VH-VL binders against q9zuu9r114to356. Designs and how they scored, part 12

Target 1, 243 residues: q9zuu9r114to356
Amino acid sequence: IAWKDLTVTMKGKRKYSDKVVKSSNGYAFPGTMTVIMGPAKSGKSTLLRALAGRLPPSAKMYGEVFVNGSKSHMPYGSYGFVERETQLIGSLTVREFLYYSALLQLPGFLFQKRSVVEDAIQAMSLSDYANKLIGGHCYMKGLRSGERRRVSIARELVMRPHILFIDEPLYHLDSVSALLMMVTLKKLASMGCTLVFTIYQSSTEVFGLFDRICLLSNGNTLFFGETLACLQHFSNAGFPCPI
Below, E stands for the ipSAE of ESMFold2; O stands for the ipSAE of OpenDDE; V2 stands for 0.75 times the mean of E and O plus 0.25 times the DockQ between their complexes.

## First folded at step 5 (VH-VL; framework fv_tiragolumab)

Design v2 (at its last look DockQ between E and O 0.81; V2 from the best seeds 0.00; counts 0 for: pae E 3.9 > 2)
Fold by OpenDDE, look of step 8:
Structure v2 (fold): chain C 243 residues (1-243), chain A 126 residues (1-126), chain B 113 residues (1-113)
Amino acid sequence: as target 1 above (243 residues)
Amino acid sequence: EVQLQQSGPGLVKPSQTLSLTCAISGDSVSSNSAAWNWIRQSPSRGLEWLGSTYYRSDWYNDYAVSVKGRITINPDTSKNQFSLQLNSVTPEDTAVFYCARESYDFWSGYYSFDYWGQGTLVTVSS
Amino acid sequence: DIVMTQSPDSLAVSLGERATINCKSSQSVLYSSNNKNYLAWYQQKPGQPPNLLIYWASTRESGVPDRFSGSGSGTDFTLTISSLQAEDVAVYYCQQYYSSPFTFGPGTKVEIK
């Protein structure tokens, strides 16, 4: 996926300007992890949605998004998108929840559906939680935030997307859970899935797992490139890397 | 290379149980990327899927409605084989029976029945 | 159940000539999410089990000669043998694996004219 001169405007979103994303450029190679980093209201979620073709109707997008070198609309199922906050069915186990999704969305025999579910569970390191009740709002006992997030991602994986967009996978995760998440996603990327996700901030250890980084601030792209070049970029400018 | 070798009697009396075995080589009956199926072929019914057995964190069996209640497919991990039992057979059950592998990959998906046994003609007759 | 039909029932073609077999499904076997057709073609010679030739409607199984090709989408599919060889004499079946139960076509017998 690649984007050129991408500008997104949303009325009423900002005090002084309707431009939420200003002339952003970047790309993500297959099987890699590209992170969009920035503070709150930097436009990172908007950029993510723009790339995924999931901007709200009130938004206007300028520029171009390319998939496999061509302008294309990504049909349902070809990509996954995980919202920052996703609704899970607390009364179901992780396996049941994913299986339900598979039954509704996938063709083929039960064998394939079950297989996809199990593989998704494994891919997201949810094996130990497969039979656990998801829980949540109405349930006193349930999964932790990190596990819930992984379940949300697993749900999208059931569709076997080539590209997966994740909005803030590390949101409200402790350092250990955050690292586990990134390691899990890194493994997923190594399997050929293209990952693009947003992060507010990360530890140095987590940061090192990214292949490319897009740094946003107030809609502006401060940096785009290989993660290892980021430090050099800011160092050369006399500033610390804003990770 | 994957090979499926069938064995079992070719003659069964009405109301008796048809029993066949399929031995697997080059793969495992408990493979996470395969399901093991029985399919029969007759002039009257053509090719007909009967059922499958497979392991995905647990053992599962799927059966065709047409034979449900009479069919049992069991894996044998110790011998790396799986069997077919069809109870209360009638002359209508006369067919060539095949075991077959159904392949699966998470990203690539379903590969259909890529390997088959040699087939076993089972005749239901008095 | 998805019902599969084939035409013709039998086909006699001269050596080196093109053989065309048609298959129809009573329902679409195209999955919109991945744009793949859950359709396979098999070749069955006398005394042998079916041999997988094509899956996903148009992808050749490993070892299958290039003269075999599959085409079509949705409910209408075609198996083409560009240049019929003597060893191609067989019955050909289409099969859908879009929904359970998987169902096969009645078969098309290909013979040499």
Scores: ipSAE 0.784, ipTM 0.891, lowest interface PAE 0.6, mean pLDDT 93
Fold by ESMFold2, look of step 5:
Structure v2 (fold): chain C 243 residues (1-243), chain A 126 residues (1-126), chain B 113 residues (1-113)
Amino acid sequence: as target 1 above (243 residues)
Amino acid sequence: EVQLQQSGPGLVKPSQTLSLTCAISGDSVSSNSAAWNWIRQSPSRGLEWLGSTYYRSDWYNDYAVSVKGRITINPDTSKNQFSLQLNSVTPEDTAVFYCARESYDFWSGYYSFDYWGQGTLVTVSS
Amino acid sequence: DIVMTQSPDSLAVSLGERATINCKSSQSVLYSSNNKNYLAWYQQKPGQPPNLLIYWASTRESGVPDRFSGSGSGTDFTLTISSLQAEDVAVYYCQQYYSSPFTFGPGTKVEIK
């Protein structure tokens, strides 16, 4: 996937359009992790949704998005998208939740559907939790937020997407859970899934796992490149925490 | 290479139980990338899938509606084989019975019956 | 159940000539999310079990000669043998694996004229 001169405007309370993403450029290679990083209101979620073709009706996109070199928008159903907050069905086990998703959405036979569920469980490091109730919310004891987040991602993996967009995979996770999530996502990318996700900020350990970084501020792309190149760039100007 | 070899009687009287066995070499009956199927072929119904057994964290069986209630498919991990039992047979059950491997791959989506047994003609008469 | 039909029922073709077999499903076997047709072709020689030739409508199984090709999408599919050889005398079946249960076409017998 690549984008060039991508601009997104939003309907404001004024007669003028507000630019939320301003002439952004970038790309994501197959089987890699590409992160869109930036502070609140930097445009990172808007850029993510623009790449995935999930902009709200109040938004207009300008510029080009390329998929495998073709000028195109991401068609619905050809990719996975994981929202920042997703409601799970707490009365189901992890395996049951994923299996019913597979039954409703996939073609094929029961062996195939069960197999993709078990592979998704393994890919998201959920084997120890597979037979546990999801629980949570005000009704029952259940999985912790890190495990629940991994279940949300595993549900999208059941569809076997080639590209997976994730809005804030580390949101509200402690440092240990965040590191486990990123190690898990790195392994997932190595299996052939292309990952593009947003992050508000990261620790040094988490930062080192990214393949490619798109830094945003006020809708502007401040840096796009490999993680090592990002470190070199900012070490020349003093090493700050990444945005 | 994967090979499936069938065994069992070719003649069964009406109301009795048909029993066949499929021995596997080159793969495991408990493989997490395969399911083990029985398919029959008759002039009146052509090729007809009957059911499967497979292991994914637990053992599962899936049976065709037309034979559900009469069919049992069991794995035997110690002998690396799986069996078919079909109860209360009638002459309409006369067919060539095949065992077959159903293969699966997650990312490619590969899915086929790639290896078949030699076939066993089972006649239900008298 | 998805009903599979084939035409013709039998086909006599001179050695080295082209053979064409058609298959039609009662419902689409195209999964729009991956743009793949869940259709396979099998060859069954006399006294032998079926052997997989083609899956996903057009992808040859390993070891299958390139004279075999599959085409079509949705509900209409074709198996083509570009230059019939003596060893190609068999019955050819199409099979859908889009939804349970698996169903096979009635078969097309190919013989040398």
Scores: ipSAE 0.431, ipTM 0.719, lowest interface PAE 3.1, mean pLDDT 81
ESMFold2 (binder alone), look of step 5: mean pLDDT 92; pTM 0.941
OpenDDE, look of step 5: ipSAE 0.720; ipTM 0.857
ESMFold2, look of step 7: ipSAE 0.354; ipTM 0.680
ESMFold2 (binder alone), look of step 7: mean pLDDT 92; pTM 0.942
OpenDDE, look of step 7: ipSAE 0.773; ipTM 0.883
ESMFold2, look of step 8: ipSAE 0.277; ipTM 0.622
ESMFold2 (binder alone), look of step 8: mean pLDDT 92; pTM 0.941

Design v3 (at its last look DockQ between E and O 0.58; V2 from the best seeds 0.00; counts 0 for: pae E 6.4 > 2)
Fold by ESMFold2, look of step 5:
Structure v3 (fold): chain C 243 residues (1-243), chain A 126 residues (1-126), chain B 113 residues (1-113)
Amino acid sequence: as target 1 above (243 residues)
Amino acid sequence: EVQLQQSGPGLVKPSQTLSLTCAISGDSVSSNSAAWNWIRQSPSRGLEWLGKTYYRSDWYNDYAVSVKGRITINPDTSKNQFSLQLNSVTPEDTAVFYCARESYDFWSGYYSFDYWGQGTLVTVSS
Amino acid sequence: DIVMTQSPDSLAVSLGERATINCKSSQSVLYSSNNKNYLAWYQQKPGQPPNLLIYWASTRESGVPDRFSGSGSGTDFTLTISSLQAEDVAVYYCQQYYSSPFTFGPGTKVEIK
C-alpha cells in the first residue's frame, strides 16, 4: 500500500474544510510493520481510516491511495480493520467465536473454515485459551485485556487479509502485555501479513520492533522512514524524537 | 526431500480389518503445513480419496462419505507416521492403497498431493 | 460430490507432437476469495504412484519439464504436452481439491503412435 499527497478534511461550520491530515505521503512494504505514531488529535486514526477506505461520510479525502500500484477499491476479504475497541461475544469460547465469524464471512467447506480458525488461534498465541470463555458473568473465568485484544485481531485473520489495519493495538495494555502483543504482531508480519497500525506512544523495547514509522503532529507528517532513521533524524537536529 | 514409506499386509480376509501404516521422513506428521491422506486405486472406481488427518492446534480427521463409519486414520507423533484402518472389508475394497501428503499454506490454503507413498496392493479374498 | 470427467479416454500421439487432454468438473473449482482454481494434474506410469505435475490449474510442480502446461478456469481445464517424449507415455489424471471428498478424473492414457 502507498499514499501520495493525502489530505483529509472534515466539514466545518463556517469553513467547509478543517484539514485533519495534511499532504501525507508514505508506504508499507509487504510483510512489514508500519506504524503511524503521534499524540492525541494528530490525525493518526484518520490517516489509518483513509488508507483503509473507512472514512465517515462527513470526511472528504484528497490525494491518492495505491494498493499494489493500483488506485482501486480494496476487494472484500483482502484487508482487515481492527477498531480501537471491539465487541466480543462473552458467552462463546475463543474457538467458537472465531469459528462462527468464519462461518458468516467465508464461503467454502466446514473443514477449511476449521483450519483457518485453528491457524488464527496459533498465529495470535491463543492456543492455551482456545477453549476458554471470552467473558461472562464471572470475570475470574474470562479473558484478560491482552488476550481479548488478540482475539479481536484473530477474528480479522480468519478472512486471511493481506493487509491488516489496527487502531491502537496497545490500547489500555500494561507494558508486559504491550510487549507481548508487539512481538506477536512482528511474528505475524514475518508470516506475510502487511501491518499498518496506530500508536499513541511506545516504550523503547516496543519501539525497536517497528519496521517503518509515520510520525504525525497536527495532521502533518514530521517523519516517514525506517525506525533507525527516525532516531537519527531527530538526534541530528538536536531534539528528542517526538513520540 | 519428503518420503513416505508404506507397510502392512497385502492379503486380508472378508469382514476383517485392513490396517496400513505410512512412515514419514523429511516432514512431521504434526506439521501445521500439511495434511496426511489415504487414497486407493482400483479398476472399478479408479483413484478414490478415503480421508485425511491433520494437526492445526488440535487433531482433526476428514473421511469420505463412501467409507465413513468403517474408516479410522490415526497419527502417531512418536513414530512420525499415520495409519489407516478400514473395518469390515469386502472384495470390492481390493485396491492399491497410497498414502499422500497434502500441503497447506497459512495464506494460500491447500495444495494438492505432492508426495506419495510407494503403494500397497491389498487383496480381500477368502 | 464434484464429478470429474476427462476426454479423450486414450490418445495416440507421434513423438515430438502436441498432446492435449481435457478435464471438466461438474461444479466450479474456482475459489473466488483467492481467485485460484483448485485443480491438479497427475502422471502415473505402470506400477508407480501418481506423480504431481500441475497444481492450481496452471502452476508446474518443481522438477516438471516445461513442455507440460495447464490452462483453463472454473469447470474446463486442459493439460498440454507441447512436444511428446518417449518417457511421457502414461495415464494422466485431473483432480479437484476444492471440496471434500476430493475426486479424480477417470484418466487419459497417452501412447506413442
Scores: ipSAE 0.073, ipTM 0.607, lowest interface PAE 6.4, mean pLDDT 80
Fold by OpenDDE, look of step 5:
Structure v3 (fold): chain C 243 residues (1-243), chain A 126 residues (1-126), chain B 113 residues (1-113)
Amino acid sequence: as target 1 above (243 residues)
Amino acid sequence: EVQLQQSGPGLVKPSQTLSLTCAISGDSVSSNSAAWNWIRQSPSRGLEWLGKTYYRSDWYNDYAVSVKGRITINPDTSKNQFSLQLNSVTPEDTAVFYCARESYDFWSGYYSFDYWGQGTLVTVSS
Amino acid sequence: DIVMTQSPDSLAVSLGERATINCKSSQSVLYSSNNKNYLAWYQQKPGQPPNLLIYWASTRESGVPDRFSGSGSGTDFTLTISSLQAEDVAVYYCQQYYSSPFTFGPGTKVEIK
């Protein structure tokens, strides 16, 4: 996936400008992890949604998004999108929930639903939790935030997407859970899935797992490139490391 | 390279149980990227899928409706093989039986039989 | 179940000439999400198991000669042998792996004229 001169406008969204994303350029190679990083209100979620074709109707997008070198609409099932906040069914086990999702998402494609579900469970390191109730606010005993987030991602994997967009995969995760998530996603990428996700901030250890970084601030792309080049870029410019 | 070696009797009496074994080399019966299938071939029914066994964090079996209730496919991890049992056979079950590996990839969705056993003719006769 | 059919039942072709085999599925085996046809072709010689030639309707399996090619989409597929060789005498089967149970065509016998 690649984007060129991508601009997103939303009326009244920002105090000083209607432009939420301003002329952003970038790309993500297959089987790699590209992170969109920035502070709150930087436009990182908007950029992610723009790339995924998930902008609200009130938004206007300018520029171009390319998939496999062509301007094409991503067909159903070709990509996954995981929201920052997802709704799970607490009364179901992880396996049941994913199976249910597979049945709903794959009505006309009769692959082995069981196999697809188990693959998703394994891919997201949920094997030990497959038979556990998801739980939630109404349940005293349920999955922790990290596991819940992995279940949300697993739900999208039943479609076997080539591209997976994740908004804030590390949201409300502790350092250990965050590292586990990134290691899990890194493995997913190594299997050929293109990952594009947003992060507010990360530890140095997590940062080292990214292939490319798109750094946003107030809608502007401050940096795009390889992870290692990011530190050098700001260091050479006399600025402290933003990460 | 993957090789499948079949073994078992070629003659079974009606109402008895047909038993075949497929030994795997070059791959694991518990591979997450494969499923292990039995397929039979006859002049009357052509190539017919019978069922499969595969491991995805747990063992699963799928069987064809046509033989469901009579068929059992069991993996043996200790010997890296899998077996076929078909109960209550009739002359209509006479066929060449093949074991085959079904290649599986999570992302590509590749499902095809890329490696086959040599085949075993099983005749159901009194 | 998806029913597979083939035509012709048998085909006699001179050495060096083109052989064309057709396969039809009762339902589309094209997956819209990845735009791939879940269709395979096999070659079977007497006393041997089927040998995979083509998958994804047009992708040759490793080691398969260039004279073998697959084409088609949706419900209609074709296997072409551009220049028939003596070793190509066999029965050819199409197979869908779009949905379970996976089903095979009845086969097309290719002989030398």
Scores: ipSAE 0.036, ipTM 0.628, lowest interface PAE 3.8, mean pLDDT 90
ESMFold2 (binder alone), look of step 5: mean pLDDT 92; pTM 0.944

Design v4 (at its last look DockQ between E and O 0.82; V2 from the best seeds 0.00; counts 0 for: pae E 4.4 > 2)
Fold by OpenDDE, look of step 5:
Structure v4 (fold): chain C 243 residues (1-243), chain A 126 residues (1-126), chain B 113 residues (1-113)
Amino acid sequence: as target 1 above (243 residues)
Amino acid sequence: EVQLQQSGPGLVKPSQTLSLTCAISGDSVSSNSAAWNWIRQSPSRGLEWLGSTYYRSKWYNDYAVSVKGRITINPDTSKNQFSLQLNSVTPEDTAVFYCARESYDFFSGYYSFDYWGQGTLVTVSS
Amino acid sequence: DIVMTQSPDSLAVSLGERATINCKSSQSVLYSSNNKNYLAWYQQKPGQPPNLLIYWASTRESGVPDRFSGSGSGTDFTLTISSLQAEDVAVYYCQQYYSSPFTFGPGTKVEIK
């Protein structure tokens, strides 16, 4: 996936400008992890949605998004998108929840649908939780936030997306859970899935797992490139690394 | 290379049980990327899927509605084979029976039946 | 269940000539999410099991000669043998694997004229 001169405007969204994303450029290679980082209201979620074709109707997008070299809309199911806040069915086990998703959305036979569910469980390191109830507010012994987030990602993986967009996968996760999430996603990327996700901030350990970084501030792209080059870029500019 | 070798009697009397075995080489009956199927072929019904067995954290069996209640497909991990049992057979069950592998890949999806047994003609006659 | 039909029932073609077999599904076997047709073609010679030739409607299985090609989308599909060879005498079947149970066409017998 690649984007050129991407600008997103939303009326009344910003105090000083209607432009939420300003002329952003970037790309993500297959089987890699590209992170969009920035503070609150930096426009990172908007950029992610723009790339995924999931902007709200009130938004206007300018520029171009390319998938596999072509300017086309990604049809539903060709990519996965995980919202920052997702609702799960607490009364189901992880396996049941994913299985129902497969039954409703996938073609093929039961063999294939069961297979993809098991693969998704494995891919998201949910094997030990496969038979556990997801739980929720009414279920005191449900999954923790980290596992719940992985289940949300697994749900999208059932569709076998080549590109997976995730809005803030580390949201409300402790340092240990965050690292586990990133290691899990890194493995997923190594399997050939292209990952693009947003992060507010990260530890040094997590940062080292990214292939590329798009750093946003107030809608502006401060940096785009390889992770290793990011530190050098800011160092050379006389600024401390924000990470 | 994957090979499927079928064995079993070619003649069964009405109301008796048809039994066939399919031996697998080059793959495992408990493979996480394959399902093992039985398919029959007759002039009247053409090619007809009967059922499958496969392992995904546990064993599963899927059966066609047309033979459900009469069919049993069992894996044998010790011998790396799977069997077909069809109860209460009638002359209408006369057909060439095939075992076949159904392949699976997470990203590429379903590739249909890529390997077949040699087939076994089973005649139901008194 | 998805019903598969084929035409013609039999086809006699001279050596070196083009053979065309049609297959139709009662429902679309095109998956919109990946834009793939869940349709396969098999070749069956006398006394042998079916042999997979084409999957995803147009992708040749490994080892299949280039003279075999699959085309079509949705509900209408075609298997083409660009130049019929003696070894191509067989019955050809289409099969959908879009939904359970998977179903086969009745077959088309290809003979040498």
Scores: ipSAE 0.746, ipTM 0.874, lowest interface PAE 0.6, mean pLDDT 92
Fold by ESMFold2, look of step 5:
Structure v4 (fold): chain C 243 residues (1-243), chain A 126 residues (1-126), chain B 113 residues (1-113)
Amino acid sequence: as target 1 above (243 residues)
Amino acid sequence: EVQLQQSGPGLVKPSQTLSLTCAISGDSVSSNSAAWNWIRQSPSRGLEWLGSTYYRSKWYNDYAVSVKGRITINPDTSKNQFSLQLNSVTPEDTAVFYCARESYDFFSGYYSFDYWGQGTLVTVSS
Amino acid sequence: DIVMTQSPDSLAVSLGERATINCKSSQSVLYSSNNKNYLAWYQQKPGQPPNLLIYWASTRESGVPDRFSGSGSGTDFTLTISSLQAEDVAVYYCQQYYSSPFTFGPGTKVEIK
């Protein structure tokens, strides 16, 4: 996937600027993790949604998005999109939740659907939790936030996407859970899934796992490149990286 | 080289149970990349899928509605084979029965039935 | 259930000439997300089990001669034998594996003129 001169505006009766993303350029290689970093209101989620073709009706996109060098749109199901917050069904086990998702969305017979579910469980390191209830009722001790987040991602993996867009995979995670999530996502990328996700901030340990970084501020792309090049760029400019 | 070898009686009386076995070589009945199926062929119904057994963390069975309640398919990991039992047979169940492998590969996809047994003619007659 | 039909029921073709077999499904077997048709073709010679020729509507199974080709999409599919050989005398079946239950066409018998 690549983007060039990507600008997103919000139409409406707003008092202030309607530009959210301003002439952004970048790319993500197959099987790699590309992160979009920036503070709140930097345009991270808007850029992510623009790349995925998920902009709301109130938004207008300018510029070009290329998939494998072509301006073709991504077919439904060739990509996954994981929202920042996802509603799960607490009365189901992890396996049941993923299985019903496969039944509703995939062709094929039950063997194929069960196989996809088991592969998603393994990919997101959910084997120990597969037969546990997700939870979400006042009497239920369910999955913790890290496990719930991995279930949300696994649900999208059921569609076997080539590209997975994730809005804040580390949202509400403690530092240990955040590191484990990123290690899990790095492994998923190495298996052939292209990952593009947003992050507000990162620990030094998590930062080292990223393949490429797109830094945003107020809709502007401050840097795009490999993780090492990011550190060198800010060091050479005399501005220490916040990490 | 995957090979499926069928065995079992070719004549069964009405209301009795038909029992067939399929032995597997070149693959495992517990393979997480394969499902093991029974299919029958008759002039009145043509080729008809009956059911499957497969292993993904545990054993599963899927049966066709037309025979559900009468059919049982069991794996035998020690002999690397799987069986078909069809209860309460009628002359309408007369057919050539085949076992077949259904393959799955997460990266390349699904192939349908790529390897078949030699077939067993089972006649249901008094 | 997805109903599969084939035409013709029987086909007589001279050695070395082209044979064409059609298959139609009652519902689309194309899955738009991966752009694959969940359709297979089988060859069955007398006294033998069906033998897989084509899967994904157009992909030849290993060891299948180049003279066999599959085409079509959605609901309409064709198996073509570009130069019929004596060993190609058989009944040919199409089969969908898009949804349960797996269903087969009624078959097309191919004979030498």
Scores: ipSAE 0.279, ipTM 0.643, lowest interface PAE 4.4, mean pLDDT 80
ESMFold2 (binder alone), look of step 5: mean pLDDT 92; pTM 0.943

